# Ledger of designs, part 25: VH-VL binders against Gonadal protein gdl (gdl)

Target 1, 194 residues: Gonadal protein gdl (gdl), of Drosophila melanogaster (Fruit fly) (p22468)
Amino acid sequence: MADIPATSEGSANTSEAVVEYQQPTPEFLQRKIYFLVDQLRTYHSELPENLQTRISYDLLTELANCVLNDGIFVIVKALMELQHETERHLIKIRMQAENEYEIEVAEWRSKIKDPEELRHILGLMKIKHTKKLHESDTKIIEILDQKVNDQQSTLQKAGVPGFYVTENPKEIKIQMFLLDFILRLSRLKYEPGK

## First folded at step 8 (VH-VL)

Design n8 (framework fv_firastotug)
Fold by ESMFold2-Fast, scan of step 8:
Structure n8 (fold): chain C 194 residues (1-194), chain A 126 residues (1-126), chain B 108 residues (1-108)
Amino acid sequence: as target 1 above (194 residues)
Amino acid sequence: EVQLVESGGGLVQPGGSLRLSCAASGFSLSSGYYWSWIRQAPGKGLEWLARIDWDDDKYYSTSLKSRLTISRDNSKNTLYLQLNSLRAEDTAVYYCARSPSYWLEYAKYYYGMDVWGQGTLVTVSS
Amino acid sequence: DIQLTQSPSSLSASVGDRVTITCRASQSVSSSYLAWYQQKPGKAPKLLIYDASNRATGIPSRFSGSGSGTDFTLTISSLQPEDFATYYCQQYSSWPLTFGQGTKVEIK
C-alpha cells in the first residue's frame, strides 16, 4: 500500500458545478486563519501574565485551524446547552428542598403556641435542613465534576487541541480559557476585507 | 442560602498590618468559583484589589500587589486578605465577592460578581 | 489598563422617568464583557447586568443594558423609588479588572 501515494490536493476546479460552491478558496481560508489567530492573540493579551505563559502561540494557531470547521462551534454550543440544562435541573431540586423547609417551619409556627417549645422544634428543623443541604450540594458538585470529564473526552475526540481528560485544576483552567476563546470566536463573523 | 461575611477591620496605625477574613456559607470555596476583594474609600468608587481562583491562582492590582496577599483556608471555608505597610489612603470599606464559574463558563475570567459580603471598615490614622 | 468613564457623574430624576447612564472605555471591551452594579448607601453593590445586556437573576425588566466596543449604556425605563442609588460599570475582558467612577441617581 506504500506504492499508493496520497495525491497532493490541487486547486479547486473553477467550474460552476454545485459542489464547488461549497468549497472556500485557499486564499479565503488563509485570510480567515490569520483573522482567527489575530483575534486569539488579542484574547491571549488580555490574560494575566501567568496564564499568558501557560497558553502558547502554537496552541492558539492550532486552535484557529481547528475552528475553521464551523462544526466545532456547533459541538461546543451543544455541550454548553446540555450543561445549562443540567445546572437548571440541579438548582430546581435544591430550591425545592429549601421551599419544603420553609413550609415546614411555617406549619410549626402556626401549630405551636409555647415560645420555648417552638424555639426547640425550630432549632432541630434547622439542623436537619442544614445537613440535607450540605449532602445535596456535595452530590451536585460530583455530578458537575463528572460532566467536566465527559466534555473533556468529547472535545478530545472531536480533535480540539489542548483537550484531554484531567483532574488537575490548573490544567482544567487552561481548557476553560480555550473554551471561552472558542465561544467568543463563534460570536464573530469573518467579513472579507478585514 | 449563599453568604459572605467579612471581619477583621478596625483602627490601625500607619505602617501597620491587618488581616481581613471572609467567611463563606452555603457553598464551598473549592467548587469552581473565584473570589475577589474590592474596597471603597468613604464617598468614593469601587477599587478591585485581588482575586483567588478555585485552583489557588492569585491575582493582584498592579498598584497594590507589593502590599497585598490573598489566601484561603478550605477547611474553614474562609478567604483572607493581608494588608501591609498601611497608609491613610487605605482607609475604606473592604468587601469580598464571589464570581460564579462552571466548566463551560469558568473561562469568563472576571465574570460578574453575583454575591457580596456586607463589608468591613478599615481606618488608618494616627 | 482599560479606564471606564461614566456620564453623567450624577443626575436628579423623578419616579417614572427614563434614566440613561453611559460608560465609555479607553480601549475596546472585547466580547462585551461588561457588568453593571447598583449600590445603595451603606450596602454592598448588587449585580444588575452582565455581558453588557444580560439581566441578572431577579432583576426587574425595567433595567436594560446595551452597547459594544467602547460605548455602553444602562437604561432604567421607568424609575421606581427603590432605584435611587449609585450605579457602576465594570469591565472583565482585560486584565486588570476596572470599575467606572460611578453615577449617582438622586431624587429630584
Scores: ipSAE 0.444, ipTM 0.702, lowest interface PAE 2.1, mean pLDDT 82

Design n9 (framework fv_firastotug)
Fold by ESMFold2-Fast, scan of step 8:
Structure n9 (fold): chain C 194 residues (1-194), chain A 126 residues (1-126), chain B 108 residues (1-108)
Amino acid sequence: as target 1 above (194 residues)
Amino acid sequence: EVQLVESGGGLVQPGGSLRLSCAASGFSLSSGYYWSWIRQAPGKGLEWLARIDWDDDKYYSTSLKSRLTISRDNSKNTLYLQLNSLRAEDTAVYYCAREGSPSYWLELAKYYFDYWGQGTLVTVSS
Amino acid sequence: DIQLTQSPSSLSASVGDRVTITCRASQSVSSSYLAWYQQKPGKAPKLLIYDASNRATGIPSRFSGSGSGTDFTLTISSLQPEDFATYYCQQYSSWPLTFGQGTKVEIK
């Protein structure tokens, strides 16, 4: 159907306010903190019940106060970019090890003419390569775990509530959701009067 | 990169039990923080059944909660689903799936599924 | 629970056509936490789009997603023969996870 039950028409000429950059007023900060708390409570309500009980409203209020400082968003973004660069570097190293193995295999296929000798040598190389990849993968996980610890420490020093160095899986899960909340807030624009 | 292979499907009698396995292989920087079972009845849409997190927290579909058990064996890199008191309506292809986070830690709170198994058909019939 | 309704339930299109599929949520999907999947007959679903608009690795540029709040769209700019499939939306902003009922795209 082309019919629209409600129509909006007309022309309105409105004066634009003169915009001046000023330091935040106490009233502006109060409204913004309320907005942030409301958003965090919405995110909290979206979680399963067991996670809702583990993330207190006091923690959400502290988090809202913390992210009033836009510098926290800058820190989180910088940590994310560094993490992604580290991950790309580690993937490149692993791919390079695979390529190195292919080159070695090709060299042995070119060098050894006896099929029985070649099979034996390639079998030994496969064992060596598998061990090297396992050691490399273990190292990669250790580096990534250390990066998580570094991020936890950085966020703790920045005063972000709920962050501290821990290897406890349940505590890490809470930190992951707090980080998700921070990132979601960083994508919102606060407009007074909305 | 990561491959998931389901097994344990086949013909099962009404009132019986179903035990499904999902074996994971391959390399990923994401360690499989979230694993789910999802089923699809013939000609129907997708239905989420259960999830297990890396910290062993378990979540179940409200309608099936009393009949489902999800578990994992980290030493075998295998996910399991037990479904009891089977009915004809449980006939479906059962999939295991896991998170698609591109990051080791920073984005693991997102529950979309990047890796899926091929599925295993379960037929509940006498 | 957030219910997702897809429109149309099915459509027929020719190779080269622009195809648009809509997913409407009963409540706002926070942070545009919505994904799109493609499922071919006899196969498992394949992730196409996440966070409403980001293409998954290896997905052709002809697939794009858009939208926020309650209205989301998947667009295929120039339909190819391999695009015959059923498409599903899924929200992950609010527990429990829910899927749309699916849209079947048939190539003439």
Scores: ipSAE 0.729, ipTM 0.866, lowest interface PAE 1.0, mean pLDDT 85

Design po1 (framework fv_pozelimab)
Fold by ESMFold2-Fast, scan of step 8:
Structure po1 (fold): chain C 194 residues (1-194), chain A 124 residues (1-124), chain B 107 residues (1-107)
Amino acid sequence: as target 1 above (194 residues)
Amino acid sequence: QVQLQESGPGLVKPSETLSLTCTVSGFSLSSYYWTWIRQPPGKGLEWIGRIDWDDDKYYNPSLKSRATISVDTSKNQFSLKLSSVTAADTAVYYCARSPSYWLELAKYYGFDYWGQGTLVTVSS
Amino acid sequence: AIQMTQSPSSLSASVGDRVTITCRASQSVSSYLGWYQQKPGKAPKLLIYDASNRATGVPSRFAGRGSGTDFTLTISSLQPEDFATYYCQQYSSWPLTFGQGTKVEIK
């Protein structure tokens, strides 16, 4: 294995631009792909038996070749961050609904003196709140499902093997594990020799 | 709103089979992993196993010979059976969900919704 | 199985304190580690996944750090609702394993 030699000398600005043209050696890339395939086979061995048969070693080899391009890691991380931000936004909306319910309950407790009337009113408020949360949760799932669709499309366009638009839960499950494999690989530093 | 509720007998005799059911409300069992975790009184958490709607299951090797997890999508339930129980199986048993269809895979092994837990005491 | 060891087993703290809990794995788990909070009489709740990412709805005062075998959970300004037992969990290898827990008690 060999390190990528950097171009030295020259002015800082021109030197910085020229470094961008340095390419990994064929030997470096070959050894890196063997490392990546070995890692992916280890991840594959941790899968339940029925999933092991659905994710072929050929697919793992294709995936290893694909992630030699570090841009794939950038895309996957960006998609995960967008998903996390969407989820945070949705939970904030749900928390606001819960806060409004608490305020409404407190208002009724202060206004109604008859215990029997209060119990009846609070029971109705609880039913109304539960229904509203159910409707909200349904919309949240629709938004998240659309996000999955967008991620599948983005990864397919990027040429990531195993990714394509589908609503089949079994196929989505496979794609979910492939994303996990990519994320796990992105955390590894390949350092040949010493 | 996803809600999980454990049910089963609070007392099981030694050598018998412990049987617990988790009822899922608010969402279908579809497209999720469902798991059982236990906690002996005053001690830490022990993962038992998981299953999904497609009967894809894995068990903790320490319990695999005695544990069986099954799913009933028509009732929106999944269950745990643990055979040949002893006093060491006394614990609070929890059911929990982890997402299986989300592309947020860093949470694959994290559990985002839990039941309240049910205490099972193994005693004569 | 990978053994998870937490330190300390218990600690006493006051509201507003900074609390740090450590988790050690018997072998490398990379960043495949989560943290859970369990309040008295209740089920555990996911706080942190992938060593440092907060779960949805978890306050920013909770922060996870670390990789490999050494991990920490920090609560920067302890609130009354934070008195609980905290567990780390590795998901790098089957079976999934938890630490023994760290109990955060009122001083």
Scores: ipSAE 0.014, ipTM 0.475, lowest interface PAE 7.8, mean pLDDT 80

Design po3 (framework fv_pozelimab)
Fold by ESMFold2-Fast, scan of step 8:
Structure po3 (fold): chain C 194 residues (1-194), chain A 123 residues (1-123), chain B 107 residues (1-107)
Amino acid sequence: as target 1 above (194 residues)
Amino acid sequence: QVQLQESGPGLVKPSETLSLTCTVSGFSLSSYYWTWIRQPPGKGLEWIGRIDWDDDKYYNPSLKSRATISVDTSKNQFSLKLSSVTAADTAVYYCAKDQYEFLTGYYRSFDYWGQGTLVTVSS
Amino acid sequence: AIQMTQSPSSLSASVGDRVTITCRASQSVSSYLGWYQQKPGKAPKLLIYDASNRATGVPSRFAGRGSGTDFTLTISSLQPEDFATYYCQQYSSWPLTFGQGTKVEIK
């Protein structure tokens, strides 16, 4: 239980209140850290038992102290936006390839009147399209792997505990949960009680 | 491209163990979480549990004492066992894919579902 | 567990009507909320994820709004294929929970 009410609402109506927190007191920071640790412990309790063992309470405390710096939320949200943009771009490339294939197929159906010749040509087009999609998919995977590496590097440089470059799937899984914790915290507003 | 298919017996006797398997095609089990959801006839949806390729499991507390979910990556399958069944366990059982996005770290909803399999608990 | 309550439990509507379904969470789920459509005898289909994003292939007449504890799904001009049961679902906290469902019936 926290002695401070938690909200997951954005800070839409806090412009005036936020100005007063530009110079936080030690008492404010102490209570905010306690609030953040309580939230993180709640998130931790929701993990499968084996993951609870891999994510220590010491790590959660370090994470709480780290996100006391609002810049960390800005970094994480920026990474999320870049991910969205990259995924949209990659989907567009895939769709463009499909579209070009359908245009080529329609063009050949319009030009070739002999059914036998048309079947042969469309067969070749399908083979070329399949190869092009495979090459495109390979490049997409390469881009996504690089994005994961960049994300790990960025968070490590920002001093976020638990982040470092790794290809170990189990370690990546832990990092994914830590990133989820940070995003969940970023959606909460700390409101000190009276 | 992702396709899920449930399989198992349509009839289970009271007090026995209900066993279901979900076969995943067109996608690697190693990438996401996989879930079981059930729906008693004429009622709403109830989440049973979640598993991933690394055997990390989450269970609905109401079913945790009786439910076991396991994964077999070599067969691209995951399974549900529910022990000590009663008439209350009669339901359509669905397997579904749960989306987890690495970079954002947050979960989406269930974007792909199996067609469901009806399990009747009756003697 | 987070309780999800839908309102109404059922409604009757005609083709072309604007239909609004409400979903309330017992505690904040931020925007970790999805909406599903289920037709008789079929598996649920994802309509909306992250409160307001339409899933691939979902018509623009379906719109989700809300954050925190108060959410709505709106169908701006009901079509014959839209007569179904609709469920909200939170994925903010364990266990994952669904609303009790809203049945949209032909008038």
Scores: ipSAE 0.013, ipTM 0.535, lowest interface PAE 8.0, mean pLDDT 81

Design po4 (framework fv_pozelimab)
Fold by ESMFold2-Fast, scan of step 8:
Structure po4 (fold): chain C 194 residues (1-194), chain A 117 residues (1-117), chain B 107 residues (1-107)
Amino acid sequence: as target 1 above (194 residues)
Amino acid sequence: QVQLQESGPGLVKPSETLSLTCTVSGFSLSSYYWTWIRQPPGKGLEWIGRIDWDDDKYYNPSLKSRATISVDTSKNQFSLKLSSVTAADTAVYYCARGLWDYKFDYWGQGTLVTVSS
Amino acid sequence: AIQMTQSPSSLSASVGDRVTITCRASQSVSSYLGWYQQKPGKAPKLLIYDASNRATGVPSRFAGRGSGTDFTLTISSLQPEDFATYYCQQYSSWPLTFGQGTKVEIK
């Protein structure tokens, strides 16, 4: 894959020499970044105090500049959609295992007449089901952990400030809030009068 | 992913009941064995007991008369109550997920409970 | 209850050394034995289960051996992050019981 030279600023991805496209003015971009920073500061103020100290205003300014490139919104939305689809699929797998267990339990209840023998058999079935759920859940956790890793890597490569590969729960939590900030910004319509 | 967090008072008076709660995030409590383990300062680990998705409870015989483990699926929490505490119950208390009745693969960070007047 | 005895209680080692920790059960536990690593101020982490199976993500330098009453955990080519306390645990019968721990120290 071909490397595209890095642009110094997100706004710099727009060429002033390309007159056939609608080009934002320097005044428009300046107003837009101030609007984005103001929104981010509002989101920041809603965080718990311990997290507010870990997310600097410099980081918010870098983030605002980064999302001037609308492509960042596309990337984040695509990653979130993939995550939601993966989560739904994993839930379905778990529900399938639960359903199969209930069917097996019902079959044994219909066949065994002795209450004590039935309790013994159901106890073994429960152990088997728990083992199966554990194996399934281990795979689910591995898939989800890999998905988080992939998201961190993708966002880091895209130049989104604050994102890097980490297994530290506190750092992951901060990145989750940054993702939420980006998603909230993606829902806003910026108009020159604001 | 699965994360566990213990909460409760850090100081309990002798003869009172020690109450701890473990909050689980990531998965439902109905899928695993949920365990309490303690560690007195400078000593080894002691298994307290566990509860599973069918409300089956197993306790360490040394603690069975005083220990009660319960689950609140609506809050995704499970709890430990230990009655008639003494200084010997001073320990870091951990909650953990058991893969079946062993392979404790996820642990809370632990909470220190001191029994003192 | 099954009593688990670890030896030594502590040992000093250098990075790159091979370290062996022993665990003895007061009666047979078959292969129902695990090993945990605990660093100061942190919760234990599962290393080995069923006497010899490495848990997910555990480096190959950790190896468990044994069955019945005698078990060993070997750490080949000790790394800086391996200085910790190690516990064996039997799950052959109730109640579950742990060894008293072996502290692996620098030097």
Scores: ipSAE 0.000, ipTM 0.396, lowest interface PAE 19.9, mean pLDDT 80

Design po5 (from po1 with heavy chain L29I S31Y, light chain S28G V29I; framework fv_pozelimab)
Fold by ESMFold2-Fast, scan of step 8:
Structure po5 (fold): chain C 194 residues (1-194), chain A 124 residues (1-124), chain B 107 residues (1-107)
Amino acid sequence: as target 1 above (194 residues)
Amino acid sequence: QVQLQESGPGLVKPSETLSLTCTVSGFSISYYYWTWIRQPPGKGLEWIGRIDWDDDKYYNPSLKSRATISVDTSKNQFSLKLSSVTAADTAVYYCARSPSYWLELAKYYGFDYWGQGTLVTVSS
Amino acid sequence: AIQMTQSPSSLSASVGDRVTITCRASQGISSYLGWYQQKPGKAPKLLIYDASNRATGVPSRFAGRGSGTDFTLTISSLQPEDFATYYCQQYSSWPLTFGQGTKVEIK
């Protein structure tokens, strides 16, 4: 039975659509998985040989099956947004330090009339500022390391293959590529090619 | 503050090896990708290659046979060697930084800090 | 390699003008595109990443749009410090490639 609105327009515009009102057919899911695996194999082929051997085709297949659950994209995007918020906060702190330095320099320029004394004081201020930025940058790295650890844990608990807590740089790099693969897949719209 | 500074000879003879170093000041070399980019006089930008804090390397295929990038974490430096140079390699060479996947996915491959550039002339 | 083509190669404009620069990729790059500003004798500066996100400290008059193969950078009210060459750059595929540049010159 057809309603007055066509299925394509009625379904797309339905304000009362239930989250699971229409589930994909087994055939659709099978085609979508093959599409996702094919995309992942393309991404995999762009990696250096040593990384290609560490990321198996079995892992790619498991990843494709994992992201068939749209909830995984939601989790990854939420983690990315949380990281962006943290980074914005850290950048703001760093910008604040730079602004304070410029204000301090301007104050000394207005107070000190002797050019030699001013030059000496500004030199000391520059050294102090450089040290402060270095200390700030070190703390930023520590915070980001903790964020990596938190994200690894979250993705592992979500059942994303290849994710677990590790401080091994090689393993972190593999996880970074897997995360990028997931994000690239999240931006694709699967439609059967005709 | 964070600064990148290129250094190396401004003049290289044809067929010789061009060698440049980028010194990173005010920040750790960790968690970032370190990149070389060049610009021939009056022309556009050309990506040469990238090295990670993990020592993984990626090169522009057009330069892969001649280019070598390396990092020295203890000195907070990374370098470029380009062999068998010709007049076509005359350019301003820049070093640059980009964030990693975990730091800022939206800025992956975006170069947020650059050195001032150093002109390398290939001439007899 | 993905070829990036900018249009126009150069343009003349006055302070206060709205300037639009276009960038076209030879194949789909999703939103993996950045814009850079380069002033004479200086290194490029990142303006826009992920096609539309403004980098830290970049004035709101700079706006990026687009996805897939067609992208634009708009400067809504050109300022004296905006006279420069602008480059687009894709990071969807290796090797990374830049457009040929668009020079914005004073009229």
Scores: ipSAE 0.013, ipTM 0.486, lowest interface PAE 8.0, mean pLDDT 80

Design ro1 (framework fv_roconkibart)
Fold by ESMFold2-Fast, scan of step 8:
Structure ro1 (fold): chain C 194 residues (1-194), chain A 125 residues (1-125), chain B 112 residues (1-112)
Amino acid sequence: as target 1 above (194 residues)
Amino acid sequence: QVQLVQSGAEVKKPGASVKVSCKASGYTFTSYYMNWMRQAPGQGLEWMGRIDWDSGDTYYADKFQGRVTFTLDTSISTAYMELSRLRSDDTAVYYCARSPSYWLELAKYYGFDYWGQGTLVTVSS
Amino acid sequence: DVVMTQSPLSLPVTLGQPASISCRSSQSLVYSDGNTYLHWYLQKPGQSPQLLIYKVSNRDSGVPDRFSGSGSGTDFTLKISRVEAEDVGVYYCQQYSSWPLTFGQGTKLEIK
C-alpha cells in the first residue's frame, strides 16, 4: 500500500521523464559544417573547370550552412521525386510513340506483300514518326521549363543559396549541379567518432 | 527528319590543325549537347568532350586539353571541333552525336540517339 | 575516370545461337537519383555507332526483341537470344553516370 514516508508530489516529480528537444551543440554543428564543406569541395572538384569558376567556395559554405537543417533535404527530396515522376511520365509518352510505331510497322509488313510498295510505305511512316518525336521533344522541353521555374521559386522561398528564378540556360545548369550536390549530401550520414 | 551531317575527309601534315563540322537539322538544336568522339583505325571509341548549344559551355577530356576547341554557329546550326598540333596518332574517324542538355536526368536517360556519319582525318608526312 | 572493361573482346558465333557480352565498371554506376546510366551501342562495319539499349535494359526504337540488357552496380550484360547476320559488328558499353564519359574497349561479334 502507499502509506510510506514519502510525499505524492515527490513521486510525481521523480516519475517525470519528458524528453525535450535538445538543440545541437556549437561543437557538433562546427564539425558537421566541416564535414559538409569537405564533401561539397569534393563534388565541386568533379565539375569541368569552366563551371568550377562559376560556383564559388563561399557559395558552397553558405549551402553547407543551409543544409545543416535536415528539413532542407526533405524539401529537395520531395521536389526531386516530383521532377523524376514528371520526367518519367514524359519519357513514357515518347516510348509509347516508339511502341506504336513498331506495332504499325509490323502491321504493314504483314499486309503488304510487294517489297517495293512496302519499302515506300515504311519510308513514309518513318518520316511521320520522326516528326511526331520532334513535336514530342519540343513539348517535353516546354513542360520542363515550367517545372524548373516552380522548383526555383520553391527553393528560393526556402532560403537555399544559389536558387532564384531564371531562364538563362547557364544559370539553370549551375542550379542543377547545386541540386545534385544537395541530393548527394542527403544520402550521407554524419557519424563523428566512427 | 533528324540529321547530323559532317564535313568531308581531311589529309593533314603533322603540326597542322583540322576543323571538322557537324550540321544539325530536324530538331531544336539548342536543347541538346553535341558530343565529339574519335576512333583510331582498329581501335575503340574515345569520348573527346561535349558542347552545350544553348550555353556554349564545353567539357574537354583531359587527354585533349589545350589541343581541342569546340565551337558553334547558331545561324547555320553547325558545331565545330578543331584539333591543333596534329600528330600521326590523331589519325582517326571523328564523330559528332547529340544528347539532351536541358534537364540533367533527361539527358542521361537517352544516351547518344543520333550520330553523324563520321569524318576521316589522316595525319601523314 | 571510370574504366569500362568488356569481355570477350572477340566473339565468334554461329547463326541462330545465343551470344552474351559482359561489361564491368571500375566503380558503381548508380547515380544520385538512384538510376544507373549504362548504355549499349552497336557499330556495324563501315557505319556510325547506333544506340541499342539505354539505361541498362531499355531497347531503343527499332531494336529487335532478341536484344536484352541486364545488370546492376558494376556488372552488366548484353544478350542476343538468336544471332542474325545483321548483328555483326562491334558492341560498346558506355557509362553516363560521371564526367568524363567513358566507353568499354569493344566486343567484335562475327559469324563463323
Scores: ipSAE 0.000, ipTM 0.468, lowest interface PAE 14.7, mean pLDDT 81

Design ro2 (framework fv_roconkibart)
Fold by ESMFold2-Fast, scan of step 8:
Structure ro2 (fold): chain C 194 residues (1-194), chain A 118 residues (1-118), chain B 112 residues (1-112)
Amino acid sequence: as target 1 above (194 residues)
Amino acid sequence: QVQLVQSGAEVKKPGASVKVSCKASGYTFTSYYMNWMRQAPGQGLEWMGRIDWDSGDTYYADKFQGRVTFTLDTSISTAYMELSRLRSDDTAVYYCARGLWDYKFDYWGQGTLVTVSS
Amino acid sequence: DVVMTQSPLSLPVTLGQPASISCRSSQSLVYSDGNTYLHWYLQKPGQSPQLLIYKVSNRDSGVPDRFSGSGSGTDFTLKISRVEAEDVGVYYCQQYSSWPLTFGQGTKLEIK
């Protein structure tokens, strides 16, 4: 569960309780929304000028209201962890192909003593390896594109403002900044100084 | 040729710790994860987690978080699994196995029997 | 977690006869790339597990052609066309279409 921790008042699901659950007050939630909106305005001010005009303050207010639901932070963090793991795994697949190539080359170098014959064989291995890497890279791009679409769909279904399935690079870039804003908010500690 | 060679059998008392080693050879280990599994006598396989040779990043299965630690010594191509606060139900054969993102375990260590008894 | 359920748990077979092992998942194993990361292992008595079949139907290097894998979605089968003495052991299915990876409980194949 992700939320902004409060020192003594509690948050949506983390209220101070003695023997029974205490719900957050309307006053607490209003203060939290103002805090979140203020943080989002700061993030917005750090954007490149062309992106500042494309992300409205109304959208930021909708995001602040959305992330009052702890589940949104949980979803976003899970998606980011899954994406990172997938990207790491795909890199290892490519490295495996390179490692297998180096092993084949070393084996041929140990077996063939004629320099001309070895040169010919290594040339064939190089061509084979290059084709394999190209095919692998194409598959990796397809998998990553599908991952982006899956994440956009998941966030849209979760009701996160500004997320929808798109192949438009400019729209994807905006969504990436919105995702970063949500992640930054998830790392905040709300400390009202009580 | 790819080989994963594990340390020998261990007998431990309840409450002790055990550290099992797995020495890798014959491949570029930084391209792979090292996975750890265990198998209690007469039981099935249980995945404990993995460590990335390149980054040292670990993932522990929920059941083992807080008791197990995976580490690497890249200078000797050896991965380690340390299990603490041993109980009698930790008696099992522990395996290391290499894998990539598809978790196809193509090479396994020979296994290390850890017996926990008093 | 995705739960993998194997059946039968114990499979007595006559030498030379076919054998079939089922593996069912609690949810679809089709990954976003269209592949299904379902693997089969054999553990012979006193030995480490060894890979038999990967991605549903691909035989690992050195695995005899009498072994075959099939299935899709949530229902998978490992078949042995003619059981031989060296096939004795415990068979495990394993998925990695969803994290964390999980194993089936195993099927023990014995000669009757």
Scores: ipSAE 0.000, ipTM 0.411, lowest interface PAE 21.0, mean pLDDT 82

